# VHH binders against Trk system potassium uptake protein TrkA homolog 1 (trkA1): the designs that were tried, part 2

Target 1, 124 residues: Trk system potassium uptake protein TrkA homolog 1 (trkA1), of Methanosarcina mazei (p0cw17r1to124)
Amino acid sequence: MKAVIIGAGEVGYHIAKALSPKNDVVIIDKDEEAAKRADELDVLVIEGNGANAEILSRVLQNADLLVAVTGVDEVNIVACMTAKLIMKNKNGWKDTKTIARVSNPDYIDSPVTSRAQVGVDLMI

## First folded at step 4 (VHH; framework vhh_brivekimig_d4)

Design s9 (from e9 with S31R E33T)
Fold by ESMFold2-Fast, scan of step 4:
Structure s9 (fold): chain B 124 residues (1-124), chain A 123 residues (1-123)
Amino acid sequence: as target 1 above (124 residues)
Amino acid sequence: EVQLVESGGGVVQPGGSLRLSCAASGFTFSRYTMSWVRQAPGKGPEWVSSISGSGGSTLYADSVKGRFTISRDNSKNTLYLQMNSLRPEDTALYYCAKGHYTVKIESGYYDYSSQGTLVTVSS
């Protein structure tokens, strides 16, 4: 499979490391130090904002999974929403499963909301 | 300690092909993402392509996708860029760089201590 990971902190780094032996992995982080650390993994590294549509459009073609695990809930949610919007507008691109790490109780699923409708397939 | 030596540039007609090489030393080549970066006359540096340590994953700038192919031979510590269907706008000094794609690409971000290799595409 092809997986795109947004956030190269401890969680994202270790997800990338675990997936890279058997999967095509791209990792995105705006922090220069985190991106440089990831250069030693057998993955593609992009230093940039994972919520940026131009960056995402470059890596989402044929992607099976997008995992947004930055320390900022809003960035994780926006990255997933942007990814789904890109997929909707690109002919022939497969639907990428989106996963966002969400820590703030205000964003947790409730009876009055559906995160999947706004582009987040799973919150962790 | 990191040393990168580019070669393979030259003058070619539009539609032609060239293959660039980069000989690397001073680090464990097979463990690092490698990139090609170019700088056209009077312009800033532009990222061209990146390849993972094993060579299993590649990424290309939109301007070269489908025309250029990045590859590596870890047994020879060598990075390659096969350039096909060359266009006048591909005219630039091409640099081999240790490391990843960055949106903050600018002079000094990659190790540009080498002279690069000149590619000129003209009629």
Scores: ipSAE 0.469, ipTM 0.700, lowest interface PAE 2.0, mean pLDDT 83

